VH-VL binders against o04291r164to392. Designs and how they scored, part 17

Target 1, 229 residues: o04291r164to392
Amino acid sequence: DANNPAGLLSIAEEALAEFLSKATGTAVDWVQMIGMKPGPDSIGIVAISRNCSGIAARACGLVSLEPMKVAEILKDRPSWLRDCRSVDTLSVIPAGNGGTIELIYTQMYAPTTLAAARDFWTLRYSTCLEDGSYVVCERSLTSATGGPTGPPSSNFVRAEMKPSGFLIRPCDGGGSILHIVDHVDLDAWSVPEVMRPLYESSKILAQKMTVAALRHVRQIAQETSGEVQ
Key: E = the ipSAE of ESMFold2; O = the ipSAE of ESMFold2 at other seeds; V2 = 0.75 times the mean of E and O plus 0.25 times the DockQ between their complexes.

## First folded at step 5 (VH-VL; framework fv_ragifilimab)

Design b4 (at its last look DockQ between E and O 0.68; V2 from the best seeds 0.00; counts 0 for: pae O 2.8 > 2)
Fold by ESMFold2, look of step 6:
Structure b4 (fold): chain C 229 residues (1-229), chain A 120 residues (1-120), chain B 113 residues (1-113)
Amino acid sequence: as target 1 above (229 residues)
Amino acid sequence: QVQLVQSGAEVKKPGASVKVSCKGSGYTFTGYYMYWVRQAPGQGLEWIGYINPNSGGTTYNQKFKDRATMTVDKSISTAYMELSRLRSDDTAVYYCTRSGSESPHYMDVWGQGTLVTVSS
Amino acid sequence: DIVMTQSPDSLAVSLGERATINCKSSQSVLYSSNNKNYLTWYQQKPGQPPKLLIYWASTRESGVPDRFSGSGSGTDFTLTISSLQAEDVAVYHCQQYYSLPLTFGQGTKLEIK
């Protein structure tokens, strides 16, 4: 039963496996992004999707913060994602290995007044891997996945988040290697044709979300005297 | 002016089914979760489930999953809850209630309640 | 399932005096990531449906008199009526919405002494 803790854990573990295959493998056809770099001090590698459902972006970089601190920062989406209007955690379920499952409703601002803003109904799973890495992965809950039904929001278009998230590996001597994957379907069919590029561009996704997250955590690392030693 | 108005009291035999209706008015019916909660005589409140009136998606308390069915008719702003295979301990007042906002699971508007009595 | 336990089951308080009702959850309903307690209080007068009083443990619903306040965190919560009025005679219920299934306390009956 997907409406109980065991069913939610199954969805979470499948999301984790799919996320990892994107973050460390080739489940998405990745193309390294030419002519774009993360913010101040070139800090990593950014790739965008080719020939996949929806749009996706991936980034990898070094951060002078411990993995748990990086996760804490990035879970607070309104603090770094400009277009994020709100994040509401509706339910919290303990998971195996000390992990946590959250059921999350997210509302976004629209980039234009010509189309309705998007919202998301998602499961977010946070856990430690056997190799000491920390992960935060997330995916939409739909009728196909099962799980509790999400909020009705007549003023928003429900977008889909495909398995996405953060993989944060500790480095010897301090700091972390951060992998980010964002994979979404923004329902471009619901916007006028002239506006569809804003909703179908993996480059725009990378700029607004994937690179923004990496830039934000690196900025905090630079600002703190608590840099990893 | 937000109101939830429920169908009248019912008397049923063990093994029968009951269907309670709940008509919402004074708000956008499809914009808020609808919950069903019951209260046995002299006892506390027990959550049965909730429905997203826009999509028709449902989430049930495991205790009722095999016996309860929640539906909506958006065209008349009405929610329904059907409980099958009734037992004497299903005797209760059944409430429909609306979420306090679009997302959180607390309830700000309640129907007047429908007494369902199960006796032989 | 998170079990909600209220105490006392019944309470009598003189008009104008302070009434205190307790609610304890079997698991914490405080989520550290957002620092919110997923706890609600309802008032239910005889023959009436419940009425929302307090949500997020301490936030008063619009139109609820200032004499009602909620406090507590984690597993231990309190509803306080600072100066009891005659219309406050009711059963009071707490409810958690941290995890499904949604669960309620058994209720506390408040009467005028």
Scores: ipSAE 0.628, ipTM 0.852, lowest interface PAE 2.2, mean pLDDT 89
Fold by ESMFold2-Fast, scan of step 6:
Structure b4 (fold): chain C 229 residues (1-229), chain A 120 residues (1-120), chain B 113 residues (1-113)
Amino acid sequence: as target 1 above (229 residues)
Amino acid sequence: QVQLVQSGAEVKKPGASVKVSCKGSGYTFTGYYMYWVRQAPGQGLEWIGYINPNSGGTTYNQKFKDRATMTVDKSISTAYMELSRLRSDDTAVYYCTRSGSESPHYMDVWGQGTLVTVSS
Amino acid sequence: DIVMTQSPDSLAVSLGERATINCKSSQSVLYSSNNKNYLTWYQQKPGQPPKLLIYWASTRESGVPDRFSGSGSGTDFTLTISSLQAEDVAVYHCQQYYSLPLTFGQGTKLEIK
């Protein structure tokens, strides 16, 4: 809990290891999305995993901002994720290694009136790696992971975020390489069967986090440079 | 018609592990959470945890997180709960149960129960 | 954790008479935004698993006789059996599903006297 920084750091480090394995590793099988191609006007490569619990998507792209600035932008999730209703940071804890641990309660808008909106109770870990890369990774806190219990999931269906987030590497010549992973279990059973494709569609989930994050960061980079790329 | 059928009674010695199975039928197995609840003789009900059969995602009661493991085999519509390092106070009837249709976390269908006795 | 306390621990009621069982939560299980109480009642006969009777504090599960009714809001809840039948002899449990961990009352044993 907030009074057990070592325990929270243990959870954070486990989340980081699993996130990095998804973001840059070969631990899961990734399938490239139809219509996503590398190129001058490309938003990067988006891939979907079909061999994991829930739905996982990842993307990689170049952005013309330094890693620390990219991390700052992406940590403000409501600014770029349309479906995000609110984000409340309930605790902020120094990790003791230069990193920061946050306990976050997030509410999402429901995609349809036939389904309850989703909420999340997560630990978000922000730290700098030895190579100058920044990482922002996040996972749900459940009784299985340990850590403090979150707010009641009243009027919402508590969704589970598997290790997800952003790895932001410095790039030669300035700017960053941004790796994004979105891995969630939105609990499709809680919606009428005819609506389940909206929650389980890998294409919809890929568009929500990975594509929106890349586009938002690139737009801010263009505004900061004073010219359109 | 919905039915949950559990494995038979078990007698274990302290320190052993037990794995209880629960087979669902008459509904879409992956469409509902599966919960595990126990009841010591003459006592009230105690929640252990739940699993999403579609994703394999689990949530445990903190009391059991270090000893309980919930899994599913979707191909045979069967959920499992394994409890390790058994103590005499783990003697109880263990139930699997399905979530309600209008909201998670209330239980509309229950298995018949599996008596686990931990002694000598 | 939300603690659920039932009263009485046991009661005896004559056939055809009204039985009343109470359940109190240590904190409110009412969500004001949707005006729902996250409170459920189960019936458990000897040697059998619990059976869902009522959810949302007052909504009867399909197939449950209308002599069973639930009432109350916030922290104080009541299960009423308007005219006790022999088949109603059981232990009755309340449960909250407002917050994790899920918690149950200790049970109320209903007998005929």
Scores: ipSAE 0.000, ipTM 0.420, lowest interface PAE 17.2, mean pLDDT 81
Fold by ESMFold2 at other seeds, look of step 5:
Structure b4 (fold): chain C 229 residues (1-229), chain A 120 residues (1-120), chain B 113 residues (1-113)
Amino acid sequence: as target 1 above (229 residues)
Amino acid sequence: QVQLVQSGAEVKKPGASVKVSCKGSGYTFTGYYMYWVRQAPGQGLEWIGYINPNSGGTTYNQKFKDRATMTVDKSISTAYMELSRLRSDDTAVYYCTRSGSESPHYMDVWGQGTLVTVSS
Amino acid sequence: DIVMTQSPDSLAVSLGERATINCKSSQSVLYSSNNKNYLTWYQQKPGQPPKLLIYWASTRESGVPDRFSGSGSGTDFTLTISSLQAEDVAVYHCQQYYSLPLTFGQGTKLEIK
């Protein structure tokens, strides 16, 4: 049942609800990061998780680009995520009312040669909210969630993405407010104890992923509005 | 080099089950999806499902969901497809086929096919 | 389900001449985010399994002769054999892999006139 479009939509809508509760609420115990700010002149707020399963980070900042353009940029994960090796969309399911469900296989580079790189098998749901906000949320598909089985990858450790993504709110007068949540379980127990901090630090997650995404969008906005030099 | 070798032809009566095997060689068996596709006489191709040989996870075409069972034995690099409650219109050549080498979006290597004939 | 319809069902073409086979999908198999058409062509010679010819609508598989080319986008696709050889006698199938279930066209039988 979860292999058909209605079952996939149910998983997508649940992921959306969970993501929104993390992005704008208290579903995760957030602690503001001291000294970590996205870019100069940013009104951004960056927080990391405490007392949750896995590791999580979120950020909020202003971007001088329209919501759909921001979503387009951030969906191209290899363009901004340094550790992203590849992204393959294996299946595309229309969700109705202009929303789209993707089934995605992502491979990452490892931060050390002593442990296998991680990969992800995810459902990504993109849709527009009633207030004109655009959302892109994503979560792993596993035997527990249901859905089509993901590709085998004997050279990778399958990591879990918990409901994560981007909420992009339009601003009157132009631009957007971008909310980012990254929430992952990298299976830190599968690596030697000396390397576990690389796989269970919310601060490292924020630096490598959450802040990187916000900075990338801001850099493109700056390039679009004028010359770099 | 990469090769999929299937079990021999089967003749079955309506109501029986058949189990077709597919042995992979020349590649890392657990690194690729395995698909099953059939072709009835004079008809086109019909997708049955696929299996992740590493995890054992399966995805079926809804038409076959309650009659087809796909499994693997990793130790001998062999996939199996069992079709139960056979009917005369299940008479077909059954193929195993492997996903693409660097992207699992298409099928790049096919087995020789196994003819299953269902007759009274 | 995405229905794949091929035309013609059968055709005969003289050696050295051009053969054209069409495939139409009931909905677009072009994904705008990656600008790729999720379409594959297979060749099936008599008594043999299908063989991959073309994927992503226009990319030839390694070892496939230059006379085979794929074109089209969205819902309308074409397989062209620019100069027919005797060994090209086969049934040709298109297949979409945009969404599940995976579906094939009914096949086009190509013969020498």
Scores: ipSAE 0.630, ipTM 0.847, lowest interface PAE 2.1, mean pLDDT 89
ESMFold2, look of step 5: ipSAE 0.626; ipTM 0.844
ESMFold2 (binder alone), look of step 5: mean pLDDT 93; pTM 0.950
ESMFold2 (binder alone), look of step 6: mean pLDDT 94; pTM 0.952
ESMFold2 at other seeds, look of step 6: ipSAE 0.500; ipTM 0.813

Design b5 (at its last look DockQ between E and O 0.03; V2 from the best seeds 0.00; counts 0 for: pae O 16.7 > 2, placed apart)
Fold by ESMFold2, look of step 5:
Structure b5 (fold): chain C 229 residues (1-229), chain A 120 residues (1-120), chain B 113 residues (1-113)
Amino acid sequence: as target 1 above (229 residues)
Amino acid sequence: QVQLVQSGAEVKKPGASVKVSCKGSGYTFTAYYMYWVRQAPGQGLEWIGYINPNSGATTYNQKFKDRATMTVDKSISTAYMELSRLRSDDTAVYYCTRSGSEYPSYMDVWGQGTLVTVSS
Amino acid sequence: DIVMTQSPDSLAVSLGERATINCKSSQSVFYSSNNKNYLTWYQQKPGQPPKLLIYWASTRESGVPDRFSGSGSGTDFTLTISSLQAEDVAVYHCQQYYSLPFTFGQGTKLEIK
């Protein structure tokens, strides 16, 4: 019954649980990235996966913005993800207790002219946790998950987003602790063999997406003084 | 010039099934959603569901989920909608329509319609 | 399901005069995150299939005369024909595509007189 609100909420709740287990636990075998330069430019802690399906990265850092503002910024992927061509919300479904489910079509630029660009068909779930944290998690809708079918991908290779997103915890005295998880399968077998390392590297994912998101939010925080209230 | 051409009118008895065809031309058939919508005489429009013609995956209005079946034959750029266990209140014009090119959630091109009459 | 209700059910308007058709949804079809209203208007002339007129509540489809305009937000929407022409005799339908299932208003019949 994946075409009704109850079925979509079930998919959303499972995505949330899986995301949290990655963000705050060991559902992915995380290896921290070493060698970040210390100083005022330090952004936080970044890790990449070693033994999981697809590729994954996570980051954790402090941001001088309130949780809802951080979520607003990060939901606008084209503003911070340089390879993101477009994000279109095709349907909006209210979840119980104030959460929101979005069905999203995302198109990406290709890193070279020799490989087809990727697109994503995803469910994105935004909700507030009982401890005051705000969460935005996202995962692909596929035949295996159920849910409404996505747009045809005749000009794109349909990639898979495994449960991913951001968890934003408010801090005493203002600001937030931001946890980010990106976990994707870019279908590396659809590109020429010489190009596949670009599509299978968790380090490249971290640099292009996970770190970029954290850097972007921190940049906006500095431009606005970064204070909550 | 995008065009959707549907099969001809049909007369059916209660309890029978009907299968309506819709052939697309003038565009990449597998690149856009195909929707099915019906209109009973003197009534408004009613959405039945849609199909991704590339994968064959379907999404139905729950009202029709156990009676409607949408399929595609990509080799001839043709979509089908079958409605089973027909009742007199299924008498309607059945339309195929495709998603918009930039905004696939609305319907920009419609077939001419297929009248299905269910009568004793 | 989001119920779409049109008013009036029918109207007659003199040639060259303004025609106004209203559509109300039982729930908001406005999404603040992208600032869009998920509403379309279709025109259906006698004996013909519906034709797309307006999408995103106010954006005219290519080839639609500028006498047609859409307005409104949230739950209340309006289709306006600024100067009625003879060829505008039709039934007009609103439709939401905010949430599944997609739903239509009951239609508004527009006639000359």
Scores: ipSAE 0.413, ipTM 0.783, lowest interface PAE 3.6, mean pLDDT 87
Fold by ESMFold2 at other seeds, look of step 5:
Structure b5 (fold): chain C 229 residues (1-229), chain A 120 residues (1-120), chain B 113 residues (1-113)
Amino acid sequence: as target 1 above (229 residues)
Amino acid sequence: QVQLVQSGAEVKKPGASVKVSCKGSGYTFTAYYMYWVRQAPGQGLEWIGYINPNSGATTYNQKFKDRATMTVDKSISTAYMELSRLRSDDTAVYYCTRSGSEYPSYMDVWGQGTLVTVSS
Amino acid sequence: DIVMTQSPDSLAVSLGERATINCKSSQSVFYSSNNKNYLTWYQQKPGQPPKLLIYWASTRESGVPDRFSGSGSGTDFTLTISSLQAEDVAVYHCQQYYSLPFTFGQGTKLEIK
């Protein structure tokens, strides 16, 4: 199972570095998503990738919940990701420094019956940075990365998650700044031409996954405030 | 040539702290992990931890987690290890050493060592 | 923690003869998914830092003479010097990088008989 913690930690640290470069930097050529209006009802800033491998989306917004609560909510992927069928944590490995490595098998519903459903075999790394930020990042384990072989995908098309995740920074006075990056390769050329836009569009990725996550956490934050009143 | 150059010997009293520096040259400093390892006189080697010099992320041997602090200054390609609440059994040569690959791995280049002596 | 135990603690070998040093880990350092043994050998001459000789149990570092070889798998490993030379007088350490914390053997002192 998880008989090589040093190798898994190496994969986790590389995933963390790549994720951070995307979340707050220019590792991906980001373009602001058309139609977002600033204002008190805005969910935040949303961007999609231009000219990168696979498809990517990023969101940044304020959430009136502490970082650990935000992480707890977002790690429960089936609770907010409509297309998520199941998330199975097959191994949990302490990483030292208080961090945690998880080996995760995720199955997704197909968007239509006309294309095979995707699954993912990933490493998810959760840790706290020196500045008090909390990070949950994730990437696929493949033959190129090393690591344990995942479950067979006979009934699924194995998709690739490139370093992705959540950076959750505490705010002065409470609440959090949440950065979300989703970066995937869904193997769009394995589906009929009529279905390819569903699998190669960064805008659809943002709408179905990245924005959905941010919206979900913000909705919970509002409901929690209403309960106190 | 790839090399790691450490700060000079230190003499400290019990309860004090020491901060050892390690300057890397001849390679891309942020591309390789930096390890700290110590060796008490006449004894074996003991791993203290490592730091990712690009992100600043650290991993410590639990034995040292409460007392060791590793940092980097990327602008001068220098890593630091500070050990606090020193005891006489912390007397050792302290080495910095680089990963042999861009991931945590074997240690391919070693600094010359810094003798830290803890005595009254 | 994985305990690394070397044997013998010291040995003396005549010039030109074969020297062998053993290293045993308290649990396997072999990773079946990539077929690698996460084990290194270092040479440390008096007053000097350790120097990498062998990594992945059997791969020689660049510049290391071919008289040095590593073998073994799982929990049992051997460093062999096929024809001892005067410059090989040193302490030799094995080390695992399979799991945290990374750990070293206690060292084996090699001398000329």
Scores: ipSAE 0.000, ipTM 0.430, lowest interface PAE 16.7, mean pLDDT 86
ESMFold2 (binder alone), look of step 5: mean pLDDT 94; pTM 0.954

Design b6 (at its last look DockQ between E and O 0.03; V2 from the best seeds 0.00; counts 0 for: pae E 15.0 > 2, placed apart)
Fold by ESMFold2, look of step 5:
Structure b6 (fold): chain C 229 residues (1-229), chain A 120 residues (1-120), chain B 113 residues (1-113)
Amino acid sequence: as target 1 above (229 residues)
Amino acid sequence: QVQLVQSGAEVKKPGASVKVSCKGSGYTFTAYYMYWVRQAPGQGLEWIGYINPNSGATTYNQKFKDRATMTVDKSISTAYMELSRLRSDDTAVYYCTRSGSEYPHYMDVWGQGTLVTVSS
Amino acid sequence: DIVMTQSPDSLAVSLGERATINCKSSQSVFYSRNNKNYLTWYQQKPGQPPKLLIYWASTRESGVPDRFSGSGSGTDFTLTISSLQAEDVAVYHCQQYYSLPFTFGQGTKLEIK
């Protein structure tokens, strides 16, 4: 059953396990970005994928906000992801273990008029780990995963989000350590050859999504705490 | 119980090769980086490199990159380090060691060591 | 390469007394954006492999007695054993994991006086 809560929880738990293995483990072969200045002053440790399916990036940084506040900010994708056109949460399903499952339709702006914009149909799972960390992970729902069929992809190319998200660990004395993983397949073959690097570059992914998220939450933390920039 | 169990001591002639094995148990082998470190008698520790046991991707200390080869067989949770063109100053105890859980990783579990003696 | 230098090379301390081992890096191993010092201490007892004691310069690994503490930042670090026990006789190594290649100090042999 496509709308079965037990089936959705199974998908969610598998996505969580895969995300954690990317965020703190060896599921993706990470290469640290050298010579990169994502903006004024480096904001954390940033890595990009080598030899993986799709493209991936991760970042790790300290933020002076509590885990739930960081999660609240980052769930509001249009507020920090410039290419995000809309995020529509179609269903919210309480998990039996205290977590929350969301079914989400996301539309993106295209970086060029020569290619169709991408959209995503995803399951997002939010839960608290036993060590007090908060996690928000997300992955596309496809025929391979099961789950309900998403909205029609008229005028969009349906892209795939592989298990991605953020792990937010509380620090003694306040604040959080934030781990972010973005892992996507943007269907680069659907664009002209000269535009294909925009859709296949882990470095561009890091710049547009992963670094942008970390920068945004750190900026809000700095403004909230009254720290000198 | 997390364990790294290494192969037994080796005696080699200069110019030969040695291949040391390291079997991991009590944890998910492919979820942690594997490092190789050596210690010459009465000397400090020297990092050789690490391998991602899920993908097989390797990173070597430049000192060893033309002589060391690290591999894994994830079906039996075993890592290997081969050192070629051995010299007398390669005499050392060779350790495998597992990454920590935090990013970036440090070494939290060590094998018992494998003594490799290179003598004429 | 970041060179790690320990002092002293050997140290004799009476049972129950305080032992102090220093480690200096040739470059800072502190990253201000995550507020972490990328420094680890290992204990190596005679005939045994190294054992993790402290990571992030000051965080004790699970099961490590409270008498072990790490301190310092940037380029200067200290391992302190507040009350030496017989079982603490070992060689102690510092290690940086800030940049490749990862490098170790030469070791400090701690003995009972």
Scores: ipSAE 0.000, ipTM 0.449, lowest interface PAE 15.0, mean pLDDT 85
Fold by ESMFold2 at other seeds, look of step 5:
Structure b6 (fold): chain C 229 residues (1-229), chain A 120 residues (1-120), chain B 113 residues (1-113)
Amino acid sequence: as target 1 above (229 residues)
Amino acid sequence: QVQLVQSGAEVKKPGASVKVSCKGSGYTFTAYYMYWVRQAPGQGLEWIGYINPNSGATTYNQKFKDRATMTVDKSISTAYMELSRLRSDDTAVYYCTRSGSEYPHYMDVWGQGTLVTVSS
Amino acid sequence: DIVMTQSPDSLAVSLGERATINCKSSQSVFYSRNNKNYLTWYQQKPGQPPKLLIYWASTRESGVPDRFSGSGSGTDFTLTISSLQAEDVAVYHCQQYYSLPFTFGQGTKLEIK
């Protein structure tokens, strides 16, 4: 009975718990990826999954913006994710504690014409924790989770997003600590063999999605401050 | 061009079941949600549920969850809605309708309707 | 459930004159993140199924005459027919698609007087 508000909240709360265990814990076997060069381009701490289902990446960094502003920027996926074609919110459910549940259909561009583009049908849960942290977590709705049925797609391969998202903690004196987790299964076996490494690589996921998000919000923070960090 | 054609009117007794069919043509049947909506005589419209015709997965209005069953046969581009344990207040015109071209939950093409009458 | 309430239940308007139909939802159907109102208007002529007129509260469906317009936001919405024509005799329904279950207003019957 996951199609009603109480059932959707249950899915959302489980997704939140799983996301947090990845973002600040060891629910995924993380291998730290050496960052880019020091200096103004230092992105922060980035890790990539090893022995897990699908592929995953994590990033953590400081941002000179308050948590809600960071969340607003990152929810606008097309603005920072180059391969994102569209994000459509098909339904909105108030969570009852100031939180919001969105049912989202996302389409991605394919990197080549040799493989079908991926799409996603997800639940995205946004809420504020007691300590002032803001969280946005997201996961696919599938037969296993329950929930409302996603759109049919004739030109896309339905990919799976495992619990993923953003944890944004306020800092004393301003700014935020941003934790990002991306965890997906792109159905790599539905592409030609020569392309499969692109769909199975946690490193490519980190470069194209996780690091891109952190870089984007940091760049906005610096541009709006002009003289900041 | 895009067309939804439904099965003919039915008369049923309380406690029986009815199965209404809806054949789609002029579009890729499996690319759009199919909805079921009913309208009691002189009354407004009431949403029953929708089905993803590609996977067969369904979402129901909770009011109908235990009595309605939606299915598809994609080989003949046909959707079905079966309503069991019929009551007199189930007397209505039953419509199939499909989602809009960008997969929002509004309905851009409607079938002609199937009158189901439940009487003793 | 979000309750949709239309007013008036019935309306008679002279040919060429303006008709106004209101729809109120029991909860907001506006989502600020995408700046959209999840509201649709349908026209249902006698003996016919409903026909889509307007979606996203104010976007006319292809082929709908420009005398039809939708306006409003949040909980209060209006369908306006700027110059009533004979073929506009119908029942008009609003519908929200913000949250499950999707719900309709009770309908407004528009007649010529």
Scores: ipSAE 0.442, ipTM 0.795, lowest interface PAE 3.4, mean pLDDT 88
ESMFold2 (binder alone), look of step 5: mean pLDDT 93; pTM 0.949

